# VH-VL binders against q8rxn5r50to198, part 1

Scores and structures below are computed, not measured.

Target 1, 149 residues: q8rxn5r50to198
Amino acid sequence: GKIFFISQTGTAKALAQRLHELCASNDIAFDIVDPHSYEPEDLPKETLVLFIASTWDGGKPPKNGEFLVNWLGESAEDFRVGSLLLSDCKFAVFGVGSRAYGESYNAVAKELSSRMIGLGGLEMIPVGEGDVDDGELDRAFQDWCDGVI
Unless a header shows other numbers, all headers, positions and changes below count from the first letter of the chain; antibody chains aren't numbered by Kabat.
ipSAE, averaged over its two directions, is called F for ESMFold2-Fast, E for ESMFold2 and O for OpenDDE. V2 adds 0.75 times the mean of E and O to 0.25 times the DockQ between the complexes of E and O.
Where letters were taken out, [cut] stands.

## First folded at step 6 (VH-VL)

Design C3
Fold by OpenDDE, look of step 8:
Structure C3 (fold): chain C 149 residues (1-149), chain A 123 residues (1-123), chain B 106 residues (1-106)
Amino acid sequence: as target 1 above (149 residues)
Amino acid sequence: QVQLVQSGAEVKKPGASVKVSCKASGYTFTNHYMHWVRQAPGQGLEWMGIINPSGGSTSNAQKFQGRVTMTRDTSTSTVYMELSSLRSEDTAVYYCARGPYSGWLPRYYFDYWGQGTMVTVSS
Amino acid sequence: AIQLTQSPSSLSASVGDRVTITCRASQGISSDLVWYQQKPGKAPKLLIYDASSLESGVPSRFSGSGSGTDFTLTISSLQPEDFATYYCQQFNSYPTFGPGTKVDIK
């Protein structure tokens, strides 16, 4: 499996590392991956994918995840791709955001989930949502991890 | 040599279902999308749908949505097409057709064809 | 759906003749067009892909040209085995076929 971190300030990356360690402690092997260095066309080869994704200004993805997110969007809109692409891929998404941004709160995480589903991916559990401002981010993430592992 | 060998002719009543098989050989079965195309007697060709290499996902023409089920068995290198709620207008030769190898992205044309299966729907 | 038309619907020709068949798309399809040959009682056979690429094993007397909306299949010198129906098909969107052009012996 792959753990992707889409991170601007490092919070999502840190959580991804935590998840990776948690998986390892449970004898579950994952590769932690910076999507910036990942070829999106390899995504259909993945059977298990976990996203830790922060939402940045304007509801946009951080720079390191921009290409992957855009690729997913474009692919979802391509008649040749559709639900044929990720039918063998189980996935889950955890969002890192702030409710202070209103409708943009965890927009990237929600988009990732939507696009993955649109491409035929199987969502393991609903999108986890963490708020960096409410003091409950750690708990929210732990709860999400408990659902994934 | 690439070969697609289909099951024999079928005669069905309206409302019944038919399941046609297509056995592939001579190539890496799991590398290619498979399509189904039909041709009514004396008429042109009509695309029905596509199934991905793993068999886990399909996409059907809108006209056949809800009536067509495509499956594939990797162990036997066989693709199946089941058409339900048959009507007289479904009388046609049904072809399995291989999509060209194009990596992860399918190309919607057909480089090899089965010999066809005649399905006749009559009361 | 993208509609394809073919011209002519049928033609009669002699062995050795140059035969030209036209396919027109209702909208631009770039070079996403293929040509098939079909003989009675047989499955179609791929001749040309990507508008102008000759499929492996197909005789060089077959050629395809065109882009956008207008495409042409040419048989430079018709052979006895070439009497058949020819179909164009686009794959720029969900596949659709032309109505076919029947090439008969004169």
Scores: ipSAE 0.188, ipTM 0.734, lowest interface PAE 2.0, mean pLDDT 94
Fold by ESMFold2, look of step 6:
Structure C3 (fold): chain C 149 residues (1-149), chain A 123 residues (1-123), chain B 106 residues (1-106)
Amino acid sequence: as target 1 above (149 residues)
Amino acid sequence: QVQLVQSGAEVKKPGASVKVSCKASGYTFTNHYMHWVRQAPGQGLEWMGIINPSGGSTSNAQKFQGRVTMTRDTSTSTVYMELSSLRSEDTAVYYCARGPYSGWLPRYYFDYWGQGTMVTVSS
Amino acid sequence: AIQLTQSPSSLSASVGDRVTITCRASQGISSDLVWYQQKPGKAPKLLIYDASSLESGVPSRFSGSGSGTDFTLTISSLQPEDFATYYCQQFNSYPTFGPGTKVDIK
C-alpha cells in the first residue's frame, strides 16, 4: 500500500508518519510517499492508497501535491479513462483544513476523493475532515485511522 | 505468440443466455484491456464493451447495458462475456479483442483478435 | 456517437493496381483513426493506427493519411492477398466503425 502526504507546513506529513506506525503495528505494510517524487501514471497499478491532504490558502493544494492533484483532474475529464483507470484501487482520504476557509474547508481532500471515485476507486470510508483550528484534529484523525484499519 | 482462443460455436433459443470465453496467452494478461466486438453475418462491426483484467471493472456500450456481463479469471488468463435475454438479432460472431499496451490510459482500438465465436439464436 | 462513412462501398481491381479508400467522420477526431483488413471467415487485422502509423508486420504497400474528418487508406500495388473488406474505426470516443469497403477481384 501507499500513504501519500500533501502537506504545506508538515502537519499532514506528521499524521502520515503516525498512520504508518499504526499500520505497521497491525502487520499492514505501507510506504510513505511524497507525491513530488511519485510518477502519477503509476497510480493505476496501486491497489491500496491512503491520502492525508491539507488545504492551503485559496483552497489550493500544497505545492508537493499540485502535480498529482492536477493529473487526477485531467484524467477525470478524459472520457476514455472514466471509471476504469483506478478500478483496482481502494482508497481513503483524510483532510487537514480550517473552517476559517469557509467553502474552501478541506477542499483539496474533498476534490481528491471525488476525482478518485470518478476514476473508479473504491472509497473505504468517508473523507475524514480535520480542522487545525478547533482543537479536535488529533481525535478526528484517530477516528479516521480506526475506520481505515 | 500472442493468442486469444475463444470457446466454440453456440446455438441458443430466444430468451436464453450465452457465455463466451476468451483465453489469452503470450503476454502479461493484466497489461492490456480486453474488449468484445460482434459482427452479424455479412454485416459490419459493433463494439460491446471493455474490461480491465486486473480488477475486473467494465464499461459497456449503452445498447447492451443490463444484458452484458464481462468477467475474468486472472489465474487462467481468461475473459468471459455473458449476453442474456437473447434475441434473433443477437445472432453474430463475437470476438474478444485486445487493446494495445499503453500506460494508464486505455486506447480503444484492437491489435489482436480472437478467432470469433458464432452464436446463433433461433427457435 | 461519431459516425463514419466510407467510399466507395465496393470496388473491383486487378493485381498491381493502386487502390484508395476514404473514411469521413461526422466530427473532428484529430488522428484517432485506425484501419482494419478482414477476409471472409476471419477476424479483422489491424493495419494502420493513429491515422498513418503502420502496424508491425504489415507490408509497406499499405499507408494511411489524413486528420480531422477526412482519412485515406492507400494500397500502392494491390496483391492477391489484399482482396478483402477494409474498415475504418475511430477511437476519439467510444469506438464506432465505418461500414466497410469491399475490394474484389476484377
Scores: ipSAE 0.014, ipTM 0.620, lowest interface PAE 7.0, mean pLDDT 88

## First folded at step 14 (VH-VL)

Design M3
Fold by ESMFold2, look of step 14:
Structure M3 (fold): chain C 149 residues (1-149), chain A 123 residues (1-123), chain B 106 residues (1-106)
Amino acid sequence: as target 1 above (149 residues)
Amino acid sequence: QVQLVQSGAEVKKPGASVKVSCKASGYTFTNHYMHWVRQAPGQGLEWMGIINPRGGSTNNAQKFQGRVTMTRDTSTSTVYMELSSLRSEDTAVYYCARGPYRGWLPEYYFDYWGQGTMVTVSS
Amino acid sequence: AIQLTQSPSSLSASVGDRVTITCRASQGISSDLVWYQQKPGKAPKLLIYDASSLESGVPSRFSGSGSGTDFTLTISSLQPEDFATYYCQQFNSYPTFGPGTKVDIK
């Protein structure tokens, strides 16, 4: 399996590292992946993918994940692939956001889930919605982790 | 050597179903989408749909929605096409076919074809 | 859906003749056009892809040209093995095929 972190300030990266350690302590091996170093064209070969994604500046993905997120959007709109592309892939997404951004709250995580579903991916659980400003981020993350493990 | 070998000819009555097989060899089965194309006797060609053998997802031409089912068995490298509620106008040769890729994207034209399976629907 | 027409529907020609077949699309398809050759009882064989690119193992007497809506297949010097039906197909969207052009012995 693979755990992707899409992180601006390091919060999503730290949560991804925590998820990786939790999986390892349950004898579940994952690679933790910076999407900047990942070739998106390999994604159709993945069978299990977990995303920890923050939302930045106007609903945009952090820089390290921008190419992957945009690639998913472009692929979802291509008639040649669409729902055929990721039909063997299970996934889950946890979002790291802030309600201070209004309608942009966790926009990247929500868009990522929508694009993965449109490409034929099987969503294991609903998008986890973390808020860095409400004091409940760790509880939201743990609840989401319990659902994926 | 890429090879697509199809099941033998079928004779069916209207209202029945037919299931045609296509066994692939000479390449990694799950790396290439498979298409089905048919041709009525003495007539042109008609695309029916596509299956991704890796996950089994399909996309069928609108004309055949609700009547065509495509499946695959990865252990035997075989795709299947089943056409139900047969009519006399379904009399045709049915081909499985494989296309090339432009980079990672599959192209929807066909450089490898099965030998064809004649399906005759007559009362 | 993108419709393709072909002209002529049928032609008779002798060995050595230059043969030209036209395919026209109902809307622009850039260069997303292929040509197949089909002999009786056989599956189609890919000749030309991307309107003008020759498939591996296809003789150089075959050529393709065109872009947008109007496309041409040319056989510069017809050989005995070239008597067949020729189909165009677009792949700018879900595939559609031309009705075919039968090339017969004169």
Scores: ipSAE 0.569, ipTM 0.821, lowest interface PAE 1.5, mean pLDDT 91
Fold by OpenDDE, look of step 16:
Structure M3 (fold): chain C 149 residues (1-149), chain A 123 residues (1-123), chain B 106 residues (1-106)
Amino acid sequence: as target 1 above (149 residues)
Amino acid sequence: QVQLVQSGAEVKKPGASVKVSCKASGYTFTNHYMHWVRQAPGQGLEWMGIINPRGGSTNNAQKFQGRVTMTRDTSTSTVYMELSSLRSEDTAVYYCARGPYRGWLPEYYFDYWGQGTMVTVSS
Amino acid sequence: AIQLTQSPSSLSASVGDRVTITCRASQGISSDLVWYQQKPGKAPKLLIYDASSLESGVPSRFSGSGSGTDFTLTISSLQPEDFATYYCQQFNSYPTFGPGTKVDIK
């Protein structure tokens, strides 16, 4: 499996590391991956993918995840792909954001989920949402992790 | 060398089902999409659908939706196409055909073909 | 669905002749066109992909050209083994085939 972190300030990356360690402690092996260095065309080879994704200004993905997110979007609209691409891939997404941004709150996480589903992926659990401003981010993340592991 | 070997000819009654097999060899089975194409006697070619490399998903032509089921067995490198509710107009040679790919992208043309399986539907 | 037409429907030619077959699409398909050869009782064989790329193992006397809506398959010097039916097929959308062009011996 792969753990992707889409991170601007490092919060999502830190949570991804935490998740990785949690999985390891439960004898579950994951590779932690920076999407910037990942070839999206390899994604269909994955059977289990976890996303920790922050949402940046304007509801857009951080720079390291921009290409992957865009790639997923474009792929989802391609008639050749449809649900063929990721039907063998289970996935889950946790969003890191701030409710201060209104409708943009965790927009990237929601988009990732939507695109993955559109490509035939199987969502393991609903998108987890963490707010960096409400003091409950750690608890929200733990609850999400409990659902994934 | 790439080879696609299909099962033998079938004769069916209207309303019955037929399941054709296609055994692949000579390449990495789990890398390529597989298609099914049929050809009525003396007629042209008609695309039926596609199945992904690992057999987890299919996309069928609208004409055959609800009537065709494509599966694949990785352990035997075999793809199957089952067509139900057969009618006389389903009489045709059915081909499995390998689809090329570019990374993740399936190409909807066919670089290798099985020898074909004649399916005759008659009362 | 994208419709393909071919011209001519059939032709007679002699060994050594230059043969040209055309395929027309009902809408633009860029270069997303392939050509197949089919002999009686046999499966189609891929000749050309991406409108003009020669498939591996196919003789160089075969060539394809065109883009958009009009495409051409050319056999520079017809050989005895080339008498067959030729189909164009587009893959710019869900696959559709031309009706075929039968090349017979004169």
Scores: ipSAE 0.569, ipTM 0.844, lowest interface PAE 0.9, mean pLDDT 96

